# Designs tried in a protein design chat: miniprotein binders against o43061. Part 33

Target 1, 338 residues: o43061
Amino acid sequence: YNHSPEIQRSVYTLTGLAPSSKMAFVTMLTVRAANGENEVENTQQDWYYNSTRLLVHRLVKFKPTKSKYPVVVLAMKGIDQWKLDQLQEDGAIVKVVDPLYAHEVVDDVNDIALLDSRWSMMFTKLRVFEMYEYDRICFLDSDILPIKKMDKVFDVHQLSYSKDSVLFPPTLFYKPRRSIFWRRFTEEFAAYGLTRDDLYPYVFAAVSDPGMWHETPPPFKDYFNAGLFVFKPLKAHYKRLMALARFPKLYDNANMMEQSLLNFAYNSAGAFPWESLDWTFNGLWARKNDLPYLKAVHGKHWQPEGSLGYDEDTSKLWWDAFQEMQTYHDQQRNADLY
Key: E = the ipSAE of ESMFold2; O = the ipSAE of OpenDDE; V2 = 0.75 times the mean of E and O plus 0.25 times the DockQ between their complexes.

## First folded at step 11 (miniprotein)

Design r2 (at its last look DockQ between E and O 0.87; V2 from the best seeds 0.00; counts 0 for: pae E 1.8 > 1.5)
Fold by OpenDDE base, look of step 11:
Structure r2 (fold): chain B 338 residues (1-338), chain A 81 residues (1-81)
Amino acid sequence: as target 1 above (338 residues)
Amino acid sequence: SVRKLISEAQLLLYLAAWLIRRGDFERALRWLQRALDLIREALELARQLGDEDLIQQAEQLIREAEDLLRKAEELKRSAEK
């Protein structure tokens, strides 16, 4: 996987990070958005909860995918206590967090492309950037299924700048809603009350998003999926993200929610280019031919045949994994009774 | 929690339905039986609580589970011929 998104790598120094005892996998469980009209999500099942349980089980209990690192579930306030208790029983650290509502984050909510219940809470994922107790976090969407050990995902670099580099501030381009003209964005750290030294060194690594069905391996695109990323929690970076988040016009009017924001904030042409992780850590649009290489598959694999992105082999992986988890719990219950 | 039992049982019905489509009738029947046990427990608890909505939900799930059970048994018998 020889493609690097970093247009400006020549001006940055990459330093490998040593192992740390303060690393964690983190996922987020949101309150089920009341049925937005379009998600035919069967109102009776919390699929994201079910998938979160499976993710936790894979990382904590299932021997082939068991990690040495803790698994934290950021649970949005309002989730049923029995779900939180179950996730703790599964071996997760549960941390309840307040939502970040779009109207609290964005200066003008009309700049958001879609104003529905799903988009209203999209910024809650940004709460992971406040987890300063850890030096590195791997965030995972709850619809990621580990199929191999993922611990090497933390083997990333920190980026620093050379003081000797006449770094022209990178110019990003954005197209405001209803504009036919591109505008320039020049980032001024002072606008955030930050210096350059407050923001470097940093860690941010993610997997290129193929966006559709692909060959094996997928082609590299200079756009990452926000369903899996590794970063170092830093107060300066959270402050920066929240400052940028105020203006959806900068990040495609949040068309892809927090993914749009993150791809703007860590743009390859920007001051903080993202590091490319090996594609095998986030198997998007995965099929049979990808499976031998993948460490995780990413998608709503519980969905029935006929669903967008349905694949028989990945569906089988998910249901087989779910069955194993159920079998494990049945065995534990029986062992506790005798 | 009644809701926990209902949720777990319903998920097992999805698993069983998936297994039926795959022709794994033995495993499907196992999970259907487990689902029925959970739903029956949920129904009893719901009745004790006097929660009519949960009672109706549990009763509906029993019907669904029994229908899937019959289907799985029929398909199993047909595959053994």
Scores: ipSAE 0.718, ipTM 0.905, lowest interface PAE 0.7, mean pLDDT 89
Fold by ESMFold2, look of step 11:
Structure r2 (fold): chain B 338 residues (1-338), chain A 81 residues (1-81)
Amino acid sequence: as target 1 above (338 residues)
Amino acid sequence: SVRKLISEAQLLLYLAAWLIRRGDFERALRWLQRALDLIREALELARQLGDEDLIQQAEQLIREAEDLLRKAEELKRSAEK
């Protein structure tokens, strides 16, 4: 459903990639959050680190899923050095990033929710948009597990603006907290120090978020999941994102963190509509019927029965993958001894 | 270093527990023995460092691993009867 009629764009699509394009998979490793998040009952293990290792292993070492492109782990400052060293030994490029705090990004920081650690982790993730050395990045949340080759995820379009092809003016909308009415947001690129043409062409593609258990394939929704997205890092787009980030009321007070911001910034009704990736690259709320098609499953599948989103078949996939990784490391240790 | 060994061993305990719930006792026993090897190495290093917190963590993990090992052996024997 890559051609959903619900996606409206004011640009035409450019096909293909430059033959010498530099691609990378990028994930982020954050410090364990202590406030505002639910954790698995009785667990004391750093599952974010564990799932990052598994993701790296699946893209770097595991032959059925390994990529020809580099895998970069953006590690937030404060992660133990031995974890960074291990990820590098696993084959990732590890880069430590400076945090972006809410007071550095948002104009009005008097809202107590804007000061919690989740906001800082959200804004720090935006550092991925500054990796200008790459022509395309596929960002993945660390709780994504590749189960097939992923490299075709980069086969997306570069979108260009043409004034001759614009049928309707692009318009962004937001809903104030206490209003039943949507309000227009009129974007002035000059306020960012940009012209409209500075922002084209661009790349931004993601998978539609079903938001719940679904049929196979899931129905299209004009709202994407930010756990996996493909984009071209561009200075103009980073400036735009940082400008929009100043005003959380535009993106539902970050109700879904960076997903709220990105869905606002790349809304299909706006000047920079997102491209719908094939659903199989980001398998949300996945169940047995989805698995023959999926290239990746997305979820905290290590969590026990009774957890939100628990599924027996995806849980087994995750633990089988983890066991395979441990077997791989044992085999490497034995090879070193002989 | 010691924290790395403890972290890896604890992950193997979670894996073994999952295998026990699935009835795969042979694989569970193999991973439990591997976990015990890691924990004993961690305990030796923690004692050399004199780090009481790490010593207590390693000793607790040994108890958990040995309990799981006994459980897996009992269940395997019951399934083979």
Scores: ipSAE 0.571, ipTM 0.865, lowest interface PAE 1.8, mean pLDDT 83
ESMFold2 (binder alone), look of step 11: mean pLDDT 84; pTM 0.795

Design r3 (at its last look DockQ between E and O 0.79; V2 from the best seeds 0.72)
Fold by OpenDDE base, look of step 11:
Structure r3 (fold): chain B 338 residues (1-338), chain A 81 residues (1-81)
Amino acid sequence: as target 1 above (338 residues)
Amino acid sequence: STEEVRKLISEASLLLYLAAWLIRRGDFERALRWLQRALDLIREALELARQLGDEDLIQSAEQLIREAEDLLRKAEELKRS
């Protein structure tokens, strides 16, 4: 498994990061309306809330997957207070955040491929990049289930630009909507009011997205899933990210939401190539054969048979994990009563 | 409070999903335990909803009771087979 595209190794100096006490796991909980009306989510269950509870439980309480690092839930404003209180009881740090609406981020919302309620708040996830109190953050989608300890996910590198590199400035290519021609993007940091020294060194690591069912291990693709990434919160990087976000044309008209943006911003051919994490930290499209290797599985594993991406073994893992969490809470309640 | 009722309904409903999953797996003993817990929560929710006079919550709780009872019957039937 090649941990980085060859281009990254030749241009950038990778340095190991020292241990830091200022690391956290962070997940985002959005309001249910933001999850899109078209998800056949039974109107009675907030599955993302349920999955968030399970994630928090695994990282805070469940001994086999318990982390030494804090778990923060970024909760979108408008979530029911009882859900927030429950997540705090589960041991999460709950931080309420205002949404980032697409119309606030994008210059022309018509450049977004799909304009629905789900897409309108997709940029709220970018609030994680403002968490400057931490030295490193591992962001996790709420539909990630830890099955082993994940603390080693923070063992990433910082990337520095070699001053001696006579390399041409990175050039990215994008294809505007309805265009048959590719356009060149050359990034100018001065356009953001930033220097190169403001932006380097940086940390951004993620797992390659296989995009479909795969063999074990999955093949590497130069495209990462935005459901799990490790980064260093830096004001300069947030500023850059927001500047790029203004123009969906650059990032496939946000066809894969914030994932499109992040894959553009941290493109392997760009100024800030992503670092490849071991695939075992984000088990996408996981099946039985992957499970012995995985540290986490990623998917809507609560969905019934017949759903897209349904797998019996991963479904079983999720429901067994959920049952354990329920059992734990029942035991705690009984212990508090006596 | 209305929020407490919603919490109870949400928790109970989730346990019904768990029970249904366990039934499909043939784990009837665990399913029955969770169904009983769900029923207890729903009954509490129903009582609170009635006290509040919230018809929507009452109807929701009553519907969940029916679903839970149906699952209970199914689990018991399958356990005997």
Scores: ipSAE 0.706, ipTM 0.903, lowest interface PAE 0.7, mean pLDDT 89
Fold by ESMFold2, look of step 11:
Structure r3 (fold): chain B 338 residues (1-338), chain A 81 residues (1-81)
Amino acid sequence: as target 1 above (338 residues)
Amino acid sequence: STEEVRKLISEASLLLYLAAWLIRRGDFERALRWLQRALDLIREALELARQLGDEDLIQSAEQLIREAEDLLRKAEELKRS
């Protein structure tokens, strides 16, 4: 699935990776899920913490999926210290971050389609764009489970704009609520305190989101899933993202939170089109026929039969992975006794 | 410390969910092994909670023991079938 948008204003280049490039996998551990309180059922069964542990284990310790790159957990303020300590013992670099509240990001929270106390911190994932110490980051939601080696995910392009004349200038569009008509958004980089040159070159790659059960491979859609993306953290791009974020009406009233924003900001028709990653790095709505190809499965696989997106084969895969992690821990404790 | 007790309770609770999942799949051998491990962790947690005098943690550990014993009885009954 190497796919270019219909209008491309950037010149693709493979240059930009120096021999000493610093790369990392980054995930985030939060106290509240953006999709509601029913995901946090019991303090004793903190599924997000345990899923984060499993992700770290799979990238740091489990030989079939182990990475040569560091794994960083961005832990939201308020996570218990013993959880942070355990993640460090598991081999992650743990960094505590302040939440990024919707009311601090957007001009008018009433422009957000669905907002309650559980989702007030919906933009906290954007903190990952401030990790300028890395040359490339692969962000993964904590409910992604690697099942094969992931390191080739970083093999993406650095994108530059062409100095040649542009026949069709890149243009962003949005659809106002209660309208069938799209509106043009004319972006002025000077309003961000930036020049166009400040924003190039850049890296942004993600997997197309099928949005539902699918054939193998899933059909391509020009809309990506923000559960996994590869990018170069750049101050200019962070400034741009925060400027665009102010206006939820531009990105479908934040209907899919930061995913809506990122799909608007890196829309294929705009000045910074996203690069399509191979679908196997982010296995959404995965079923048995997908598994021989997938490098990672994405979903809340701990949820019981009957849950939205439940699949018996991926559920078993997740619980088997969990058993393997527990066995690893028991073996380490036994080795420490001698 | 209270943090160490919470860690033991969290790990044990997770093992009970794993055991329950294995019981539903008919893997009683693995379910019983994880249940025994969970009970070991809960007993450690209960002893530490009593040493600390933490009533909430004692109650949490005692609730997990009841749940583990229910799952153990269920697994042993189904295994004999």
Scores: ipSAE 0.697, ipTM 0.908, lowest interface PAE 1.1, mean pLDDT 85
ESMFold2 (binder alone), look of step 11: mean pLDDT 87; pTM 0.841

Design r5 (at its last look DockQ between E and O 0.76; V2 from the best seeds 0.00; counts 0 for: pae E 2.1 > 1.5)
Fold by ESMFold2, look of step 11:
Structure r5 (fold): chain B 338 residues (1-338), chain A 81 residues (1-81)
Amino acid sequence: as target 1 above (338 residues)
Amino acid sequence: STEEVRKLISEAQLLLYLAAWLIRRGDFERALRWLQRALDLIREALELARQLGDEDLIQQAEQLIREAEDLLRKAERLKRS
């Protein structure tokens, strides 16, 4: 299924960047869920805010990882103003966005496999697909830590569909929960107010998700991690995503939130297959043997030993990076005095 | 002003976690330096909270001072071991 012959016959693999291309790294800072016994944190322990600061610092100030492209933080409405001000001082472009609640996106919230206060705003990441002012965006989850230059992540293809493959209707596949059988979902682009030509060419690239501890390099899986992806914001693709999002049963009942949706929408067997990025851009389940190759590590590395996904070497990387950031700010304060 | 106190407390709390991590790794010199920086931030936060009369923030700052001083004593003891 995942390797339809019609999709593999595409002859329009476009590479490179136009000289006038406008690129950005974009991350998101959301309001933490207020109610959840296992996520109780006081206001002094906002790890996502501090992880976002570290990501911004690594892309804007820290020479070994500094990017030539701007860094944008999409901050959900309700984040404290002093946090927004600090991120701006750190060098980010800060934009406040309204949340996208599950009940505003899907037809029936009971079709979502896991829904509580922590995940009621799970679709807010989709706001990044509306940033049409950019030619390409690299989205990064806030718990990604760059450890080498990241700018080559934008070297991805603009993808096209072969005219020779138009004889078959655009079809996606899904497996209903508690079923062993896959089913077909045929898209009717006219129902979105679109034609096929509105949807091509497109850009969507991401890193394969190992889902567990792995050897180095991780084996490829035909399922990508939505913590890092490169795409071109296109109105037609946003309309398509929002149309598909209505029906969580099509994308594993949103079991992995927006990641389930994106894997369905850009499935390798469908009309818009994802492009595989080099695994080194999104180092999931990373351990010591991965580190010489990785450009970024992805995880909640501030968490103590015994936490899910804990590794002592990536923990050290995170705390060393945090110390460097604090030292940088102290040095800036002293330089401002002279 | 309340925002400034919350910011100072947030920075100090994170430095306390950093210092605790350094103590577990045996880097007592750096732990003591970050603990002193955290104490400076908490004392500034406490002064501002008292000027505002905000009892909740005063109690938060006073608790953090006790935690930081306990970590300081622990780091000094382990450094001599």
Scores: ipSAE 0.520, ipTM 0.856, lowest interface PAE 2.1, mean pLDDT 84
Fold by OpenDDE base, look of step 11:
Structure r5 (fold): chain B 338 residues (1-338), chain A 81 residues (1-81)
Amino acid sequence: as target 1 above (338 residues)
Amino acid sequence: STEEVRKLISEAQLLLYLAAWLIRRGDFERALRWLQRALDLIREALELARQLGDEDLIQQAEQLIREAEDLLRKAERLKRS
């Protein structure tokens, strides 16, 4: 399954990375109003906060999934202080970040496929690319539940270009909104004030998104889920990413938000192809048959029966995990009282 | 503080969801435990909300008490069946 798309492997050299002391798991907690999820459910419960707590608990406290690496919560400005304090008590490093508003990032917001409150802050996740204090980051969406140790997710490669490769600049194709014609995009690094040497070597690895219910293992698709990715924070890459972000027309009019952007920026046919992580690090649309293999399951597993993507076994995993976390905290409180 | 009340309400509400899930799974003993914990949290929240004079928080807490009691009655009924 370690198939980074073969298309450009002939031109790039993959080098294994040594262990680093500067690696972290990073998740993002957004303000509820910004999550734009038509969660039809009880508008009072912050499910993403609850799921973030559970994620932190699994990585910091829960012995079977406890990591040796720090866990950072990027909390959007405006989150209640008691939530931040609780996450610190859970053992996370909390870093408050300003949002990235779509109107600040995009030249023309009308190029965004969906203009709602959900999309207004979709680029806030890109703040993780500014965390230059770390050599490698594994970003996780807050709706990821670790079920095994995930530390090996950092065992990725650095990608370099061969000097001898007459690299024809890879050409990407995009279809502007309401256009019937595909257009060619040829990336010019000079347009960003960058050289090739500023941008290489790089690290970017993610898991293929099956997009729907699947067999075990899922089929590989040359499209990754942006809910889990491993990368090296580099100023040049952030600059490039923000330059590309200006033009939603390049990345399917941001139809899948930041995932569209990232899949364009790290396209397999582009200058910076993504590395394929083992599917077991991001169990999307997971079912019972997948669970023996998975290291994490990804989804809104707190949702009730009848919800889109509901699965009884993954729902049970989430609620059992949540119950364990609650039990842990109850025990700690009782221990502090005596 | 208002923030403390909101925290307690949030925690209690989540425990109600957990209890409801456990009831559906037939684990009535655990459900009852979490319902009791939820009720304790809500009662504390209600008292604090009353001290603050925050009518919205009072109403929220009172509503959650009703929900918790309904779930408790349901769990007890199903446990005896």
Scores: ipSAE 0.685, ipTM 0.896, lowest interface PAE 0.7, mean pLDDT 89
ESMFold2 (binder alone), look of step 11: mean pLDDT 90; pTM 0.884

Design r7 (at its last look DockQ between E and O 0.74; V2 from the best seeds 0.75)
Fold by ESMFold2, look of step 11:
Order: structure tokens, then sequence, then C-alpha cells
Structure r7 (fold): chain B 338 residues (1-338), chain A 81 residues (1-81)
């Protein structure tokens, strides 16, 4: 025989099992109008694009923080082509995504507290849960700056099964608008075309949100920040998230956008609790005492003194990183001249 | 070509922000280098915008020149201190 198609497929089966899990870092770049900036007048720099470039540089090129895993930028349709081209030159995989509009997701659009473009941006981010080609994704907001190696963020647990308790069964709760009372929500998985067992095993991990001016290390709070989370993209979980998204009253009328939805869907009291990541992967409200431990700082560090959450030490880290990136590009340009 | 002008303006403006930060940090040698890089990009953008006859892009480039000149004066004054 001479390697027929059946023999070729047999060899791939016996020797071609994936040698390692497919991991990726994924971030999202939106249009300036969706984030409240007006690019048409050119009166304000596109800081989300700048931060996205810096994040890509830190994971792809900068040796102290470089990852062995690919970096994917999900770019919302409408981003200028030259920005997409630049991110690809920087070493990112760039994928353009179509928006998801509120009228396509929510059953009654009048149930949402905000009728502006932020709802479109929130729903569009849900497309990250459809990237089934990866075994695990670490999603990062574009305003996260790696300052140490990040690859151990993928060392999280897979949850296989949760037995019911007759005394303390898994239960979801929500607080209706203008109410001081919590209400129970009974999830009916058949409405998703699923059974509860179809949702196991799963992966979902995030960092506890410590609030402003926290201790070092921050105390645990049973509420996570959605600016960084690690998950396995699973069709059953995407179906569940899309089903829950239909009813904004379940997740505080999207008061914290996708963070509200994800904290409801993976609430620790429910059937699919979130896993707490080490706090050092997502340094919220970071200050000098946190910095020796942090692997990443999270915030709009380009903003001037007087801005909410301004800290001189994290601001310096961010601008030093930007200066380093520009120096890297100077060196690349000089190499092209010689 | 219009896209290239917008790219040059964006990159120059970013270099002006970086230069302003370098001035506040007292790193005047790097601030002057970033200002020169920004001015080179703005001059290229202005030349292209004039070839295209795009008055909006011409005005944007001219505004950036004024901002760069202000930062240059500030940096030179502080360096002498």
Amino acid sequence: as target 1 above (338 residues)
Amino acid sequence: STEEVRKLISEAQLLLYLAAWLIRRGDFEWALRRLQQALDLIREALELARQLGDEDLIQQAEQLIREAEDLLRKAEELKRS
C-alpha cells in the first residue's frame, strides 16, 4: 500500500491528536462613536486603538511579557482599515465581526434602561463566546496592560458536575428595578433546547472586583470584573448566555453591561459558579503596593490627573510602555533603512 | 491617499501626547526627539493634504503644527531651567 486516503486518516487519528490545547488571548476593538469619542472632528485621540496596539505589542513583541499563544483582535465592523492593517503588522490575528443589535437579542427593547449604542457594543462582545476553534480563551479588555508573563492565566479548573442539595439547591436571584427584595429565577433548560447536564463540563474563571482603594492583597468579593476572564467556548453555554440576554431585568438592566450578564449567568449561588482567578492577573484600581505582585494593570491609564481612579504609578507604567513601543518601532524603521 | 493622511495625523498627534508626558517627567532630550518625529509626520501629512485639496485635513495638520510648536517652546524653556 502507498498511503491511501483511509490509511492517511488512520495515521492522523492515531498520531494526530492535538499535542496541546489551543489557547488564545482575545481582545475587542470598537468604533469610537460606540465608546463616546467623536473621531469625525479629530478633536480626540482614539485611545482604545492605542491601548489595543500596546496590549498586542506586550503579548507579541515585548520580551519580558511575550506570550507563546496567539493574540486575536475582534474588530467591530466600521473600524478604519489602516487601524486593522497596523494591528496585523503588529502581530495580531485580526477578525472583523458584525454587530449584534438590541432588537436582535432582547425580547422587548423597552425593558432596557439605556437606549443608546452601548447596548450594541455589549451584545457584540458576546461573539467571543462563539470562537469554538479554541480550547480556552483569555479575554482582555483593551485597557489592560501586561507587565509580567501572562500565560499561566490558562491554568484553571474544568467543572464536571454539581450535585443538587435538598437543603441548599443551586438558585439564581435578581433584584427588580427600584426594589429592595430579591426574586428567584428558575432556569428552564429545555427552552434552550438543552438539558442541564449538557452544560457540564465547563470553564469560566475571572478575578474578584475589589473596589476602589483596596488592601494589598485585595479582599475577596463574590462579584467578578469582566475585563479579564478565561473560558472554554461551548455551544451549550453560548445558547444559555443568549437566552439569558433576552431578559435585561435579570441582570440589572445591563447596568454594568456584559459584566452584569456574566455575574448573573455564573453566579456562585447557581448551578454554574465562576472560578476565582489569582488577583494578580487583573490589577483593578492598582496602586504602588500592588505593583510588585501584578502581572497586569487594568484601567484607562492614559487619562490625566483628576480622572476617576488616577494613580501616578500606574500612569507612569502605561506611558513608559508607550515610549518603549515607539522606540521598538524606531528600531524597526532603522533596520529597514540599512 | 486620504487614509494615509489620516494615519499620519493620528500618529503625529499620539507623538505629541507622548512628548507632553516626557516634558512633565523632565526627559527633555526624548521629548525633543518625539516632537521632531511628530513635525516630520505633520509636514508629510500637510503636503499630501494640499495635493488632495482637502481643506479639513489641511486645517487639522496646521492645528497640529501649532500644538507641536507650543510644546517645543515649553520644552526648550524648561530645559534651560
Scores: ipSAE 0.728, ipTM 0.919, lowest interface PAE 1.0, mean pLDDT 83
Fold by OpenDDE base, look of step 11:
Structure r7 (fold): chain B 338 residues (1-338), chain A 81 residues (1-81)
Amino acid sequence: as target 1 above (338 residues)
Amino acid sequence: STEEVRKLISEAQLLLYLAAWLIRRGDFEWALRRLQQALDLIREALELARQLGDEDLIQQAEQLIREAEDLLRKAEELKRS
């Protein structure tokens, strides 16, 4: 997978990162109302909670996928305590976080493409960027199922700029809502109260999003999925993200929520191009032919036949994994009784 | 507590989904085990809901019992075929 989104690689220096003791997998669990109830999710089941348990189980307990790194669940305030307790029992570090409401983040909420309950808290994921206690974080959406060890996901590079490079500030283009004309965005770090040196070096790596069913391997697209990314938490980068977040017009009116923002903020043509991770870390729209290569599959694999993106083989993997987790807990309960 | 009832109902319902999948896969023994576990949880939930006088939770639990029993019958029928 030799495709790099970096248009401006010639101006940046890539440095490999040594192992660190301060790395974690992080997922986020939101309240059900925030998950954007597709009509199918009107079930009494919190599928994202169930999937989060499975993710935690895979990374903490299940030997084939067990990681040496801690797993943190960022739980949005308002989640039932029994769910938090269960996740702790499963071996996660649970951290309760306040939501980031769209109206608190965005200057004009009317610039958001969709104003529904799902979009109201879409920025809560950005709380992961405040986890400064860690040197590197791999964020995972709760609907990611590890099927192999994922620890190598942390083997990323930091990007720095060469002082000798006449870096023309990269120009990004955006199309405001209802505009037929593209506009230029020139980033001014001083507008954030930041210098260039505050922002470099940085780490941000993600997997290209195929956007649909694909061949094996998927074609590279210069657009990443925000369901899995590796980064270094930096105060400067959080400040920058929050500054950019104010203006949905810059990032496709948040059409794909935080993914739109992140793809703008870490645009390949921008000052902070994203690093391409191997596609096998985030198996989007995965099918049988992909499975031998994948380290994780990503999707709502609990959904029934007939659902958008349903695949029989990945659905089977998810339910098999869930059965194993239940069996594990059955055994633990029996062991505690004797 | 109401919270405990909701937990039990949630856990039981999840086991029903798992059982339904196991039935489709032909793993009838595991399906039966999961259904029994679900029924045990639902019965506990129903009793607690009754003690609380929460009619909504009672109705939910009763509905889940019916669903579990239907799946149980189906699994047993398929196991014999």
Scores: ipSAE 0.774, ipTM 0.926, lowest interface PAE 0.6, mean pLDDT 90
ESMFold2 (binder alone), look of step 11: mean pLDDT 89; pTM 0.880

